# Ledger of designs, part 15: VH-VL binders against Rho GTPase-activating protein 19 (ARHGAP19)

Target 1, 207 residues: Rho GTPase-activating protein 19 (ARHGAP19), of Gallus gallus (Chicken) (q5f3g0r98to304)
Amino acid sequence: MSLKRKEKGVVFGSPLTEEGIAQVSQLIEYLHKNLRAEGLFRVPGNSIRQQILKDALNSGTDIDLDSGEFHSNDVATLLKMFLGELPEPLLTHKHFHAHLKIADLTLFDEKGNKTSTPDKERQIEALQLLFLILPAPNRSLLKLLLDLLYQTAKKQDKNKMSAHNLALMFAPHILWPRNVTANDLQENITKLNNGVTFMIKHSQKLF
Key: E = the ipSAE of ESMFold2; O = the ipSAE of OpenDDE; V2 = 0.75 times the mean of E and O plus 0.25 times the DockQ between their complexes.

## First folded at step 5 (VH-VL)

Design z6 (from za3 with light chain S33E G55E A56V S58N A60F T61S Q94M Y96G G97T S98H S99Y; framework fv_zagotenemab; at its last look DockQ between E and O 0.46; V2 from the best seeds 0.52)
Fold by OpenDDE, look of step 5:
Structure z6 (fold): chain C 207 residues (1-207), chain A 118 residues (1-118), chain B 112 residues (1-112)
Amino acid sequence: as target 1 above (207 residues)
Amino acid sequence: EVQLVQSGAEVKKPGESLKISCKGSGYSFTSYWIEWVRQMPGKGLEWMGEIYPGDSDTKYEKNFKGQVTISADKSISTAYLQWSSLKASDTAMYYCARQEWDYYFDYWGQGTLVTVSS
Amino acid sequence: EIVLTQSPGTLSLSPGERATLSCRSSQSLVYSEGNTYLHWYQQKPGQAPRLLIYEVSNRFSGIPDRFSGSGSGTDFTLTISRLEPEDFAVYYCMQGTHYPLTFGGGTKVEIK
């Protein structure tokens, strides 16, 4: 059982804290046990149940996710909502451009020669470095999240959620700058989604 | 360092049961598929099946389905390959390997030689 | 199942020579997302296979640059630019695009 927040306060829409992470960790732990639901993270949950959970997390009220009252889609949707309501994406605004450049940079070998395909090892190294300079709470939650998404994608035969599908669902929340539209990022959307896809697939090597 | 260590060589008679093991270390055992590959004497590599230790999801190649059982104990990071009744034709080297996301086997066990003879 | 045909069955060469190994697939190995899961392994006598190349052209960690992979769709090639004595072994291609996973029959690179 994840640590409960000691101090009652708003978790959703607030800057990321260790206490917030502790609260959200409950959702993540629950989802790890319930990864087989078809369309997990795609199929919306019940808005009323989500609100109940949200209120409980915000108030620090004890939640029993195993009571049967909540569906995996409720919890999954709420987790996405939490990430979406952060003041900045999980990967922060600061490193957005670095993430955009990773795909381009990895097309070159160590000698500076252009390659036909991205160097995956270099991409891993680049991401490792970027993650090292993330704020500690961001890095911590990112690790938890990517592990969850990794495990979800490993069960894609059951839940029908590939790494790519999951990236489509989460990239707007964890990587896109706030207050921008899809149109504003249209030329980079594919790159960003591929980047998140890569993060999911290789999550076990990134931390 | 990622390592897969397999159990030692086995000499058996037809009809006997056998369970060989593959222990993983140096990585999250529950996060990677473990593959079993057969290599008969002087022959090529044959994919037998795989298991995801995280939830014990298992897949078999059609010729091995029902002939062997693949299992895992995640508490000790160990995968197993077992026969209920060995045949002489089961004589082979058996490898376990870790499967990466992109379906390549990046780390291999040292192999377990199984000899079945009367 | 996908059948991988490797050629030649045996390749007799001397140290220092260039080795070219072919692997042909019965079907396209391009996955729906665009990836091609064709990999190459090396197996020396009495040893377990070792990963050389993954996804057509990526050298695995620790693999010398004299090993290279190329190809697309159904035709793939492993090249050893200059054979070293330790390179004489059996080489297998494998596909992970379609289940069941399958290996080629192998090419034995032997010393002339």
Scores: ipSAE 0.367, ipTM 0.804, lowest interface PAE 1.8, mean pLDDT 93
Fold by ESMFold2, look of step 5:
Structure z6 (fold): chain C 207 residues (1-207), chain A 118 residues (1-118), chain B 112 residues (1-112)
Amino acid sequence: as target 1 above (207 residues)
Amino acid sequence: EVQLVQSGAEVKKPGESLKISCKGSGYSFTSYWIEWVRQMPGKGLEWMGEIYPGDSDTKYEKNFKGQVTISADKSISTAYLQWSSLKASDTAMYYCARQEWDYYFDYWGQGTLVTVSS
Amino acid sequence: EIVLTQSPGTLSLSPGERATLSCRSSQSLVYSEGNTYLHWYQQKPGQAPRLLIYEVSNRFSGIPDRFSGSGSGTDFTLTISRLEPEDFAVYYCMQGTHYPLTFGGGTKVEIK
């Protein structure tokens, strides 16, 4: 039987499908083999090479990322572009404020006063529940992404990218409010960054 | 429950070999750095080196490099510290610890006392 | 290599008193994004160290709120607001900003 190939524009800018995830997984697999690149996900790649990759993914063409034609920064930038170009954020508009509330779950002291110390177990539990109710494609891609970012951060002595640095690079690409104004995002950016940092650091327990 | 269990105390003579172990449980062993820390009798803590069991990536403090070998067997969730030829100056308590994040060591083994004397 | 100098070497106090322990680094411990990888451990006689405070001021899980950390750059402080009998121990600072990882020499907090 013949398989229909993805047409130009089907992967980028379109709702997530299992086929779209399969195409983007090529990028993620490559990046797992290149975690030592300094500034990975921060240093931009070459725009021409990125467009070549983008076109290939939209066409459903198999591409040899190990050919030497592409730099890891090309692939890393393209992954961020894919996430940011989704019609809605990977973590969904519906749960934007839930993520803000989760980041604010802190411990209480012996006197019953709220502290600034994160309630790690409650935040993990809340994120586990939110992830279970994500659409299946979103949850699948989120797992692949957080696993990649976890392993990237574990090699920060080589790549110089801490979990916090990665959260700064990825939060605006995976979670934003329904309105598109930068002002609303700026007012909540610290909580969003802390929330994504937490997801990266605890990804092993979230799925 | 995260736990690191180290092998028992050792009494050795100079020139003998030794391999001590640190078995991790209650977490994904391959996804955390394991640290080795020496404490000579009555002295402070000294970082010796570390291993990422997922890919066996290792780092050594310069004075321990070439003096010990850090390794891991991920199939049994165990890290090792070994000497090919012990010296009396190796007499110390040896701890393993897990690095959770940001280079802090959240769980420690109970320690392995190594005594090297004639 | 980063040297962490702890002072005083020994702190002799009574239960209920406030303990203030200093850790001074030979270089800034600020990492590239403003993270400061300075941590504090407690070690009681015959026991393994345990983590108290990570990244300057964050209490580890299960650590009482009488323990607090502060400081920036090169100068850091561990404070025990009211000493309990179980707090008499040796305290080590440790830095992770620069390889190799290094510990301070320790401050022994002992009962007067």
Scores: ipSAE 0.709, ipTM 0.863, lowest interface PAE 1.4, mean pLDDT 89
ESMFold2 (binder alone), look of step 5: mean pLDDT 93; pTM 0.949

Design z7 (from z3 with heavy chain R99Q; framework fv_zagotenemab; at its last look DockQ between E and O 0.56; V2 from the best seeds 0.00; counts 0 for: pae O 2.8 > 2)
Fold by OpenDDE, look of step 5:
Structure z7 (fold): chain C 207 residues (1-207), chain A 118 residues (1-118), chain B 112 residues (1-112)
Amino acid sequence: as target 1 above (207 residues)
Amino acid sequence: EVQLVQSGAEVKKPGESLKISCKGSGYSFTSYWIEWVRQMPGKGLEWMGEIYPGDSDTKYEKNFKGQVTISADKSISTAYLQWSSLKASDTAMYYCARQEWDYYFDYWGQGTLVTVSS
Amino acid sequence: EIVLTQSPGTLSLSPGERATLSCRSSQSLVYSEGNTYLHWYQQKPGQAPRLLIYGASSRATGIPDRFSGSGSGTDFTLTISRLEPEDFAVYYCQQYGSYPLTFGGGTKVEIK
């Protein structure tokens, strides 16, 4: 259910709130209608238009995204920006290590034997549990976001954005810890990106 | 529980039109590709095409393009396969299936037998 | 299009025996993300196909352990370690890593 609240307040750079989600939901809804653009979420939008949108969202002013003034790339980039400006990643700092372990844990069968391929069902189950313990606003936005990315990836023949490509674009914002050294993160980048890829692919089963 | 339920068997004459259905339930119908597969009597599986019910994006295998029409009504979670003019050679079992992310079909309809004879 | 060649066309075996089915692809089915888009289906007479193995080696939900998939690149194998009476059916491999989706011609496992 899309939140339509337009309360005035700073949205970008602030902790996630229901009001913030309502504002961002407008962007998400717009994007759902415009998923065919090549390089969506990869190709940068116009910085001036993005700033206009950002200011409008922050001030709670009415935005007409369907006016033709804005492009899909503007809106897409702004959504990424919003996620990147959250005080912590969407999946929070608290559960970062849990996400890192999921890939490893799913390589074991019920008897504790190492398998050659990850158990997808177990991974889904693990993620479902992790998502249940997320703050409610985080979980809500995550669901919206993953659904959007899922739909985007389903149109990869047109927009050229695979789930993996999308994960590369979004993982730094939604899963990577803030203020982590590049060296510390480097070892886990692949796991993190794969994790987000998995989330996108299986988003319809995770909530 | 995810289910695909197809319409019943059809007996038709050459030249007649036909529309068969595949109704999905137990999942988000608009979020998964629906595949159509033909199986002629005693033969193997043939991919016909697919549709994404969310926006009705449709793809056809080259041999079926123009021969059939794939459509969907998302309001009732139903996909369709239709012929404007049946041929005897269209006699076959037709399956719908749900495509999972990694391009495998995890759920199948029970099939619709179409018999076209004079 | 990617052509999948299954062999043998027919495999006659007795219950309890090991069945080995081959599927050869005209092109590699391993893609940049590391996924292998080769899948196996079972079809019993009068029934719809059923997913057995996905991603070359992953068993679908509810599939017995006696079924296993292996292979990489262009050569894939479905193995039934010990045939049960209910395993006599036609088996198809399928790919959709590249458009269009294609099936193999099938291998019929029949009772000797």
Scores: ipSAE 0.083, ipTM 0.718, lowest interface PAE 2.8, mean pLDDT 91
Fold by ESMFold2, look of step 5:
Structure z7 (fold): chain C 207 residues (1-207), chain A 118 residues (1-118), chain B 112 residues (1-112)
Amino acid sequence: as target 1 above (207 residues)
Amino acid sequence: EVQLVQSGAEVKKPGESLKISCKGSGYSFTSYWIEWVRQMPGKGLEWMGEIYPGDSDTKYEKNFKGQVTISADKSISTAYLQWSSLKASDTAMYYCARQEWDYYFDYWGQGTLVTVSS
Amino acid sequence: EIVLTQSPGTLSLSPGERATLSCRSSQSLVYSEGNTYLHWYQQKPGQAPRLLIYGASSRATGIPDRFSGSGSGTDFTLTISRLEPEDFAVYYCQQYGSYPLTFGGGTKVEIK
């Protein structure tokens, strides 16, 4: 339909825009105030409350997340849903294989064998460059997201969510290939998770 | 470069109050836990507690809870350890340290010697 | 609470010798994600502690290759392959995989 210029889903399921970021930022700001919830981002919320919240965000309705009507798990699940429903992953299809190569930049031991320990300097430098060439909306949201996950992981003693646990929950929602196949994900999921873990841990240096 | 600089040595009498400081520089002060560690003369290291300066979230080791107060002023990148009423048994070296990931302490202050005697 | 027992209390050695320091935990320090929250620090007289090894086996930035850590579960070892004069100090292990954070009692490495 050539007459459609705006429809439902302006936030969810549509390309990322500054307006969409403004709406989703409400979720991120709420979550910054609720980092102590055990299992945050792992424990699912209530699907009915999540749909109410999703519909309100898509309509542009003002929402008081601090009202007590919504649980932090509702908001956390909705943030993951928003990221996974983007037409293109937040980190973009174009950069998928670059992320795999960056995650593979690891140290060698004294015997010359490759380890799983990240080469911090090389990975930070590569990610800084890669983030600079992201579309502006993607870079803006990525910064907000990685800061949220960094702060969540810093409260791991209460919420039980390590940077690695958070990476497991978020990697498939922000980074996937253009033609998603089980074989691609199966072959590379450890690298993707390790790469996102690194981004979370070092987010303070990436922007 | 990352530095933690602590306030100078203190000589006090039992019953007096005291607040010692730990100033962080060269990094985002609000984004790292700051730890306090006691070392009594000739003894080992004892964890006292920690603070996240970004929101002042604090945790104490059980024997220090109620005995000291851990606080921070993020506007001047400074963490504090304070007593309302010192005891002779508080005589010790006190260190602050920064927690990196996985709960290890990558940078330490130089220490503040507190001597409490009458 | 997790108790860390270091042995020996004192280790008297000469420069050039190999030092082996033990830290034993009352509970396993390997958690569900496979991380080990056991760390080693060096403290020279009149100085603050310095991080040597984190995660049982990873050398901190700027720490010489003669320092190595090993072990898993409950039994951990710090090894100094060839003692230098600057290595005569007290060494502490530390955990925070479970609240509260605890240190071992220390091992003093002194010149014979």
Scores: ipSAE 0.541, ipTM 0.825, lowest interface PAE 2.4, mean pLDDT 89
ESMFold2 (binder alone), look of step 5: mean pLDDT 92; pTM 0.939

Design z9 (from z5b with light chain H31Y D33E Y35N L99Y; framework fv_imsidolimab; at its last look DockQ between E and O 0.49; V2 from the best seeds 0.00; counts 0 for: pae E 3.1 > 2)
Fold by ESMFold2, look of step 5:
Structure z9 (fold): chain C 207 residues (1-207), chain A 118 residues (1-118), chain B 112 residues (1-112)
Amino acid sequence: as target 1 above (207 residues)
Amino acid sequence: QVQLVQSGAEVKKPGASVKVSCKASGYTFTSYWMEWVRQAPRQGLEWMGEIYPGDSDTRLNQKFKDRVTMTRDTSTSTVYMELSSLRSEDTAVYYCARQEWDYYFDYWGQGTLVTVSS
Amino acid sequence: DIVMTQTPLSLSVTPGQPASISCRSSQSLLYSEGNTYFYWYLHKPGQPPQLLIYEVSNRFSGVPDRFSGSGSGTDFTLKISRVEAEDVGVYYCMQSIQYPLTFGGGTKVEIK
């Protein structure tokens, strides 16, 4: 299945705009108030309510998410949909391979073998550089997103979502190659997930 | 540079209360759980509880639930632990510690000796 | 509560010789694939405790490579390949898989 979106709305499926970020910010603010929901971002919401929310966001209408009509899973699914439907991934096609290389900066064990443990200082420095050269809208939204995921993971004892679990749910929605092939994605999925896990865990130091 | 600086030693009588402070610097205070751990003389380490300074959420050891209160002041980047109805067995060094990701305690305060006597 | 049982209670070691400390938990500390919430701390006299090992086997920054951790599930070991004078103190294991967080009873390491 293709990661590129074929059809566009005024918010969903269009390049990032200030209006798009403003609409997504409503979802993010709501989710910050609902971090205790078990399985947040993993459990899908209701398809009918999601379509209602999507249509409202595309019309530019403010929605009262606190009315009780919608569940946190509806809003969480909608956030993932927005990110995955962008014409270009939030982290950009240009930096796809850079993210793979950064995720591969890991420590070595006493036998000299490469481990899966991140080289924290090197990865932070590299990510800081990449984030500084992102387009301004992308950088702004990324900051909001990573803070949300960081705070979600800090309440893991209630919501059951670790930073790693969140990375599994979000990596395919924020980072994919320009020319999608089964081999490119399959071979690199672990690195992509580990990279996003690292971004979530250290988000407070990346901006 | 991350630093946790605790208030000074206290001498208390049974039945009183004590409030130990821990001032944090060098990191985003509201984004890390802060732990409280104590050690009585010739005893091991005992976890008392934790507070999330971002929203004052807490997780308390049931052993102390009715006697311990944890609070914070974001304007001074300070957490507080108050232990009430003191007993001689509460004589201990009380430590604050920051919880880093992966649920370990990476930076510790210098400790505060609380002595309960007479 | 998860009980953490350390052995031995104390250890007297000739400088340069190895030391081994065991910790057993009353329940598995495995949270998910690859995540085990088990840690080692060292408490030296006159200092606050310091982290040595996190998630079973990962050395914390600045910890010498003579310290190594191993184990899985409920049984864990800390090894010091060559004990030095600065290694004297009480070693504690800890779990953070469930509340309350609990420490082992401690293992005192001394130089002969």
Scores: ipSAE 0.476, ipTM 0.801, lowest interface PAE 3.1, mean pLDDT 88
Fold by OpenDDE, look of step 5:
Structure z9 (fold): chain C 207 residues (1-207), chain A 118 residues (1-118), chain B 112 residues (1-112)
Amino acid sequence: as target 1 above (207 residues)
Amino acid sequence: QVQLVQSGAEVKKPGASVKVSCKASGYTFTSYWMEWVRQAPRQGLEWMGEIYPGDSDTRLNQKFKDRVTMTRDTSTSTVYMELSSLRSEDTAVYYCARQEWDYYFDYWGQGTLVTVSS
Amino acid sequence: DIVMTQTPLSLSVTPGQPASISCRSSQSLLYSEGNTYFYWYLHKPGQPPQLLIYEVSNRFSGVPDRFSGSGSGTDFTLKISRVEAEDVGVYYCMQSIQYPLTFGGGTKVEIK
């Protein structure tokens, strides 16, 4: 069900609100129907069309995404842009370090012994807990997003976007602290990407 | 709780078709691949194919590509496997199983015996 | 197709004694992302198959700790530290790195 709200408000670059989520949900719903495009979320859309959509969303203007005027890459890129323009990443600044430690913590068993492979069940549990303490709007959008990315990855044979590829595209937007460079995070990039990959893969169990 | 419940045993003649159903519950039906595996008497497990209920995408074992059709009904959370041009060699217990992301089959139906005899 | 070869074909074990089953794949089951798409199933009489081990060494939920999986690349082993009566059945290895998915021929485990 499309949560379309006609309320006028700046959506892009603003703190996340339920109204903002409602607007962005339109993009997500559209994408769920259009996941076969090769390089979805990787291949940039048309900047002019994106701007048109962005303006419409910001103004609360009704958008017909099914008109044929827009390509899936436009919508996908715009969604990514929206996430990137949030004042803080979707997973917030507050829990960044917790996410960094999840992978490390899951290398230990219940008795505190180091294991050779991460315990996936423990990782799921840890993420479930972290997601419970997210702001409600963040949690809601995260659920929608991860479901979308999950479905996208399930169609990787068609769109060529694996969970890992998608994580590479989205981790900078949803997990990385703002105002940091890749160089600043170089040592943690792999961990962060793996974390997001895991979230995508196991998204159906995290909420 | 995840459950897969399959249709009852079938007896068919050679040349006929059989359609086995697998009703899923306890999870998001459209988000997981459903697998079909069979076991003939005194034989091992054989992978037949898979279907993604979200969009009805299928991957089939080439051995069955001309005889197997997999479908789904999202309204009833049911997957169907139809095998046509039945042969005696198709006598087997047929299983549906849910595939987790890491490609293991974590939940299985109880199996459906299909007997093909003259 | 990837051929999965299990040994032995059958194993008779005294209760409380250990058991070991081997599975070899014709190709590496290690994927570029680091996952090894190798699994162990147990098919007990009168029941559907059940997952024991996924990705070489991870016990599935509810699987007793007497079961352990190891291996890499193309060689894998399932060990039962102390075989119990409830462990009777046919064990299958499976690969899912390449379609079609393929199973080993099975190893029948019986109690002496």
Scores: ipSAE 0.428, ipTM 0.809, lowest interface PAE 1.5, mean pLDDT 93
ESMFold2 (binder alone), look of step 5: mean pLDDT 92; pTM 0.929

## First folded at step 6 (VH-VL; framework fv_zagotenemab)

Design y1 (from z6 with light chain S32D; at its last look DockQ between E and O 0.35; V2 from the best seeds 0.59)
Fold by OpenDDE, look of step 6:
Formats: sequence, structure tokens, C-alpha cells
Structure y1 (fold): chain C 207 residues (1-207), chain A 118 residues (1-118), chain B 112 residues (1-112)
Amino acid sequence: as target 1 above (207 residues)
Amino acid sequence: EVQLVQSGAEVKKPGESLKISCKGSGYSFTSYWIEWVRQMPGKGLEWMGEIYPGDSDTKYEKNFKGQVTISADKSISTAYLQWSSLKASDTAMYYCARQEWDYYFDYWGQGTLVTVSS
Amino acid sequence: EIVLTQSPGTLSLSPGERATLSCRSSQSLVYDEGNTYLHWYQQKPGQAPRLLIYEVSNRFSGIPDRFSGSGSGTDFTLTISRLEPEDFAVYYCMQGTHYPLTFGGGTKVEIK
């Protein structure tokens, strides 16, 4: 049974801090060991257990995630909830339009004209640069998260969660501006989801 | 820098066992599939199988299943290809390669030449 | 399994000329959200293969712009706009859309 102690300062709905990241890292570490659950990050956990975990994190109470009391879906849902309750998306409001532009990077033909084929190499480079100018806590958590999602997607034969499926689950939390609806972003939803899918797939090269 | 370094050339007799290695460096070894490719003398490339070192999940091409064993030791970032009993027909160059997400092999080992003769 | 047929088997050209290599698939290679996992490799004598193009048309890092890929579905082309002396080699297409992964038979580009 691994008991992890939390420092005070992780509050759901509060701005992201290094201390907060340290506490959330416990959830991420647990999930790395429990990626086999079907529909991980899609299937909701038990609301009561989630609330218990949330309260413990908010209060800085020690949590034993390995006790068997909690299911991977509880922890996964809680992580999503944490990201969703941040004042701004993990990728920040500031860089939203930049991500849209990155998604539009395309190859050029021999004549120097734009094609419809995405330029993945340029997209990777652009994301690398963009992530360098993220706030340090955001960048740190993003790295941890994308690595987790990467590994989750690698187990898609077991958990049935592809990179795309995961992107659908997380894009609203980590990339979408706050206080907008899907209808508001209808024209860009596919682009945004594809962008996050791309980040997951290529996460090992982005930092 | 991403590198795959394979073990040296092997000269064996039929019936002997052999295990060759592929060591990865410069990246997270447990996060990428390692591929094995055979190239017989003067012939093209043949996919043999693959392993995910993170959990040792392994896939084989049907003609190589049961003929070879693919394994990995993540503690030393090394993948292996082994035969329990070599045949003359196993004479070939064997490459390991790293597979990216989109199923292309972006980095290759230098190859291991295996010669089996009586 | 997916069979990739490359043509021609041998292409004899001079430096400075345009090379066009074909790879045809026995089945569509479109997969996973519309992606097509057809890739091209170059192999010089005594060397390991090197990735040139991935997913039909993306140049791998460090690959000169004289190399380009195109195609869709079952028909794919690698083009070398102007052959350099170092481009004379064997070129392989490979598909990653369906298991087992398969290579084409290769096209040898040789000096005329």
C-alpha cells in the first residue's frame, strides 16, 4: 500500500501551481500502473469515490490509491475534472489561435504553392517552440499528461482508447477556451481534436 | 541522438542457437516498438516481427512465428532476436528499427550479418 | 497480407534526370482517421535502409527537397526531381496500415 502525502495548495478550480502539479502527479503515477481498464478516461468512475479523492486532494490529506478502494476510472475521471476546473485551459487562452494556425501548416509543392497535405515536421517544430513559452507549471503538467495519454493510447488494444478517443475526452479541458460551447467552436472542433491527437501521438518529441 | 546499435556478425553451423541484440539510446526505449527485419543476400526487406519493450508485447509475421523469438530487456534498453536451432536458410542480414506512431521506421540499426554454413 | 508491387524493377538514369518510382498496393492503405501509412526507404549497398518519406508525402528530417511522395488509396509514387550521384540506390515502399507489415520488392535506381 503506497501512501502518498500531499502538500497543501492543490485546490480544484484554483490556478495551476508547482505544488498543485506535485499532488496531481500522484494520480498520474497511479494511472501509469493501471492503464488496462476498458474505456479509461471515457467511462466515468464512481461519483462518491471521486468526491472522496477530490476532498482529500483539496485538504492535503494522505491518499492511498493502491489500497484497492479506488478504481482506475475514479482516478482518471478525477484527473479530467481537475484539468477542466482550471481557470484557463492547460494550453492557456493566449495560445489558442496559435494552435489553430499550427493545425493549418501544410506542405508546399515543387512550385512553392500550398498543398492540402499537413506538414507534420513543421507542426512538431512549431509545437516545440510554443511549449517553450508556456508557463512553467503548464508545461510541466502538459508533459506529464501527454506522456500518460501516449501510454494509454499504446494500450488501446486493451483499454479501447485510441489517441483520437483520448483527444476527444481531453481537448475540451486542455485546449478549449473557457465559457464556450461546442456550438461556438463547431467550425474548429475537428481541428482542435486533431491537434490534440497529434500532440498525444508525437508527445515523445515535443519536449 | 537516437541510435540503435546491433551486435556483431555471427558465423554459425546448422543446429546451433543464436541470440543477437539491438541496443537503443537517445530516447525512451520503453515508448517505441522495436522492429526486426530480415534481408537475405541479394533480396528485399522482410518484416519479421516487433516488440514493445514497455510491456514486452510481441507480434510476429506468420512465417517467423515459432521460428524465432523476439524479446527485450528494458533495464538495458536492448531488444533481442534469437534462434534455438539455426538453418542454412537463416543466412541473412538482420536489422532492428524503431517504429514511430504512424508505423514508419525512422531509425535503423547497422544490421547484423548471420552466416549459417556447415 | 498486403502485397506491394514496385515498378520498374530497375531504373537506369543519368545524374540530373527525373526519377519516378511506382508502388501499388493490393488493397487500400487508408486507415485511422483517413491517414495512409505508406512509406519510402532508401538503401545503399552495404548500408541499412534509411527513411525518406512517411505517410505518402512527408519528407523525413534531413531529406532533401528533391525527394517527394504522392498518391492515394492503392497507387503511390516516389519522385526524385533531379538525381544526384548519391541517389543511386534501391528504394523500398512499405505499408503500415495492415498487419503483417510488408515491403515492396524494391526499385533499383542505377546509373546509365
Scores: ipSAE 0.666, ipTM 0.877, lowest interface PAE 0.9, mean pLDDT 93
Fold by ESMFold2, look of step 6:
Formats: structure tokens, sequence, C-alpha cells
Structure y1 (fold): chain C 207 residues (1-207), chain A 118 residues (1-118), chain B 112 residues (1-112)
């Protein structure tokens, strides 16, 4: 007589836990070894191979990603899918508007007038504080993710993915408002993309 | 404080070998490309090549490929430019620089003057 | 290989005057929708170059607002609105959109 099997969705679609991070870390580790793939994170992978990986992660099974059975685009797409399927975005609903305000932090001139020049130092400090108050699992995974995207962008000459391009691919998977409307996304998408671009470029300073 | 400190000036004869250094400090050395730039006396700037110290990935400009070796020792945060056999035409100032983002060089070493003459 | 042509070769000006330096590329320097990798450096005698402007128009940290950059595609300009004594130097443009990375030949800004 068989024992009851674990239900699907233990990792995907579930709140983020240390166990979920351990499973997803296999994907991140693999991707660090495959940063030269052209169009990484932009070009979709194969849906059948992705489902095989998804099922393995949900069952708690470790798999050999280096076997040659899977393409880096399969793994990259699955990472985005995992982030987008979280019940709450990685950066949390609570901080959505804070990220918009951070994007508006600019320098002031000697007369006290706001300039158009971004206040990089204040933006870094604000993000450091926001990241410190994230739930511990979210902060841990965010660190792993931003390091991966940083290193991907540093290999832009090979993979053709700038930090800006990576932000376009990842922003909708890690930050969205609680009550999503098309107008809200249209009005704020440029700020959100710029904010994620900034996080990628300055990730070394944010943790 | 981000700094790139290069080794001192060199006076060499044709045919001799040379390895000059560029030590980075005040930042995560393995996470930034290091660039090498030549400036011949009275001339402009020429990009020679680059290295990513995190994995030693290198790229060379075509006229320098095979003529110099770019390397790094990440354990001591140092990049190197090396000749196996110097020529008089190698007389120049050599700079290292750090690429921050978007292929711009935000911090530069002070330069190493290499003089090759009999 | 991308050729960057800077003009003029030499600008002889007095302090307080406006300097306008041109950099023209043999090919477009647009990398993607958000990036054009054209940068400007200043080099004073006996010193290493320093970054002034990155990606066409962004002033680097600590660079005075009298320096500005503009342009698009293949045609770029560095402007110094009012020359100060410390601004007499050689100015180089550089592109990073296409390997190999290349510099312009430089524009020397000197005192009349």
Amino acid sequence: as target 1 above (207 residues)
Amino acid sequence: EVQLVQSGAEVKKPGESLKISCKGSGYSFTSYWIEWVRQMPGKGLEWMGEIYPGDSDTKYEKNFKGQVTISADKSISTAYLQWSSLKASDTAMYYCARQEWDYYFDYWGQGTLVTVSS
Amino acid sequence: EIVLTQSPGTLSLSPGERATLSCRSSQSLVYDEGNTYLHWYQQKPGQAPRLLIYEVSNRFSGIPDRFSGSGSGTDFTLTISRLEPEDFAVYYCMQGTHYPLTFGGGTKVEIK
C-alpha cells in the first residue's frame, strides 16, 4: 500500500520558505554557470522541459541540471515563473509605492530646488532600509536574484542582456500592486523598470 | 575609496619580458571588468583589452592579441599586463581602468610608463 | 571597427568662453532602446583620464554642471558652457557599443 504523495504546488504558488529557496537555488546556481547564453531571460524555454523541472522542484527531488537534458532558457524561464507565481511579489505589496517614491529621489541645488539629477546615494540608502525590513526569506532570495542579474548584465557582451533589458524581463515578476489595473501598470511601468535597473546595477551595495 | 594603483615606471631593453600590475581596492575586485589602455607619447588613447577577474574571462583588441597577456590574481585583487618580448614601439604610458557599467571607465590607475630602448 | 572622429583637433579659447566639441561615429552607437554607449573623458597633462559624461548626457559624480553632453546615433557633442582655468585639457570620446572599444583622436582645448 502506498503512502500519500506530496501535493503539487508545495514550492510553486506557495508562500516563500527556506525550503522553497533551497529548491530554487538549484536554478540560480545553474544559471551562474550559463551566463553566456544569448538572450538569457528574454528567450523563452521549452514548456515540456519546464514542466519536468517544475514537477521535480515541487516533489523535492534534486535533479542534474548539468546533464545536458535542459537548456539554460528552460531554467531561466522557470525562475521567472516561480517569482511571478508567488502569492505576494518578492518585493511585497506593502512596499510598492515606496519603490515609486525612491525613483523620484533627486539632488537639490544650493538654493534648495529639486533638480532632475538622481540622488544615487539617497536611493541606495532607501533601498538598503527597505531590504532590511523585508521578510527574511524574501531578503535572502532577493540577494541571490540580484547577484545573478548583476553577473548576467556584466556578461552583456556575450548574452546581449543589459541591466535595463533584465529589468524589463523581471520587474513584472517581482513587484506588482495589490489591486492591479491596466492604467496603474501603464502609469508606473517606467519607474518600476528604472527602479529594478538601479537595483541590479547597485546590488553590490544594497545588502 | 575606490583606488587602482599601478606598478612603477619601467626602463627595459628590446627583447626583455615585463609584467606590470594594477591593484584594486575599496570595491569588490571580482565584480568589475578591468581595462588596459595604451597611450603612446604625444598620442591618443587605445583600448588594449580587458579581464573579468571573477572568472578570468578576457578580450583583446586585434592588434594586441598574441602580443600581450592580460591576467588577474583575484586573491590579491591585482590585474596584470605582460609582454614576453618587448619592442621599442612598446614605449608608452599604460593605464588600467575599471568599467563600472555601460562600458564607461569610472576609475583609472595613475599609469605605468614603460620605456624600451637600447 | 568603429571610428570616432573628433573635431576640431584644437580649440584655442579664453576663460569664460563656451567650448563645443564634436564626436562623430562611423556607425550608430545605439545598443538598445535604453542604451547608447558614448562617453567623454578629460585628460590633463601628466594625469590619467577622468570620466566626465557617460552614455551621451549623464554627468559623472562630482563633475560640474558646466559640462554637458548631447547627441544621438552617430553625432555627439560635449559642451563646456563657461571655460574655467582648470578646463584646459584634452577631451576624448569613447564608444562601448561595438567591440573593439574605441576612442576618438581627442580635442585639445587650450588658452589663446
Scores: ipSAE 0.674, ipTM 0.855, lowest interface PAE 1.6, mean pLDDT 89
ESMFold2 (binder alone), look of step 6: mean pLDDT 93; pTM 0.948

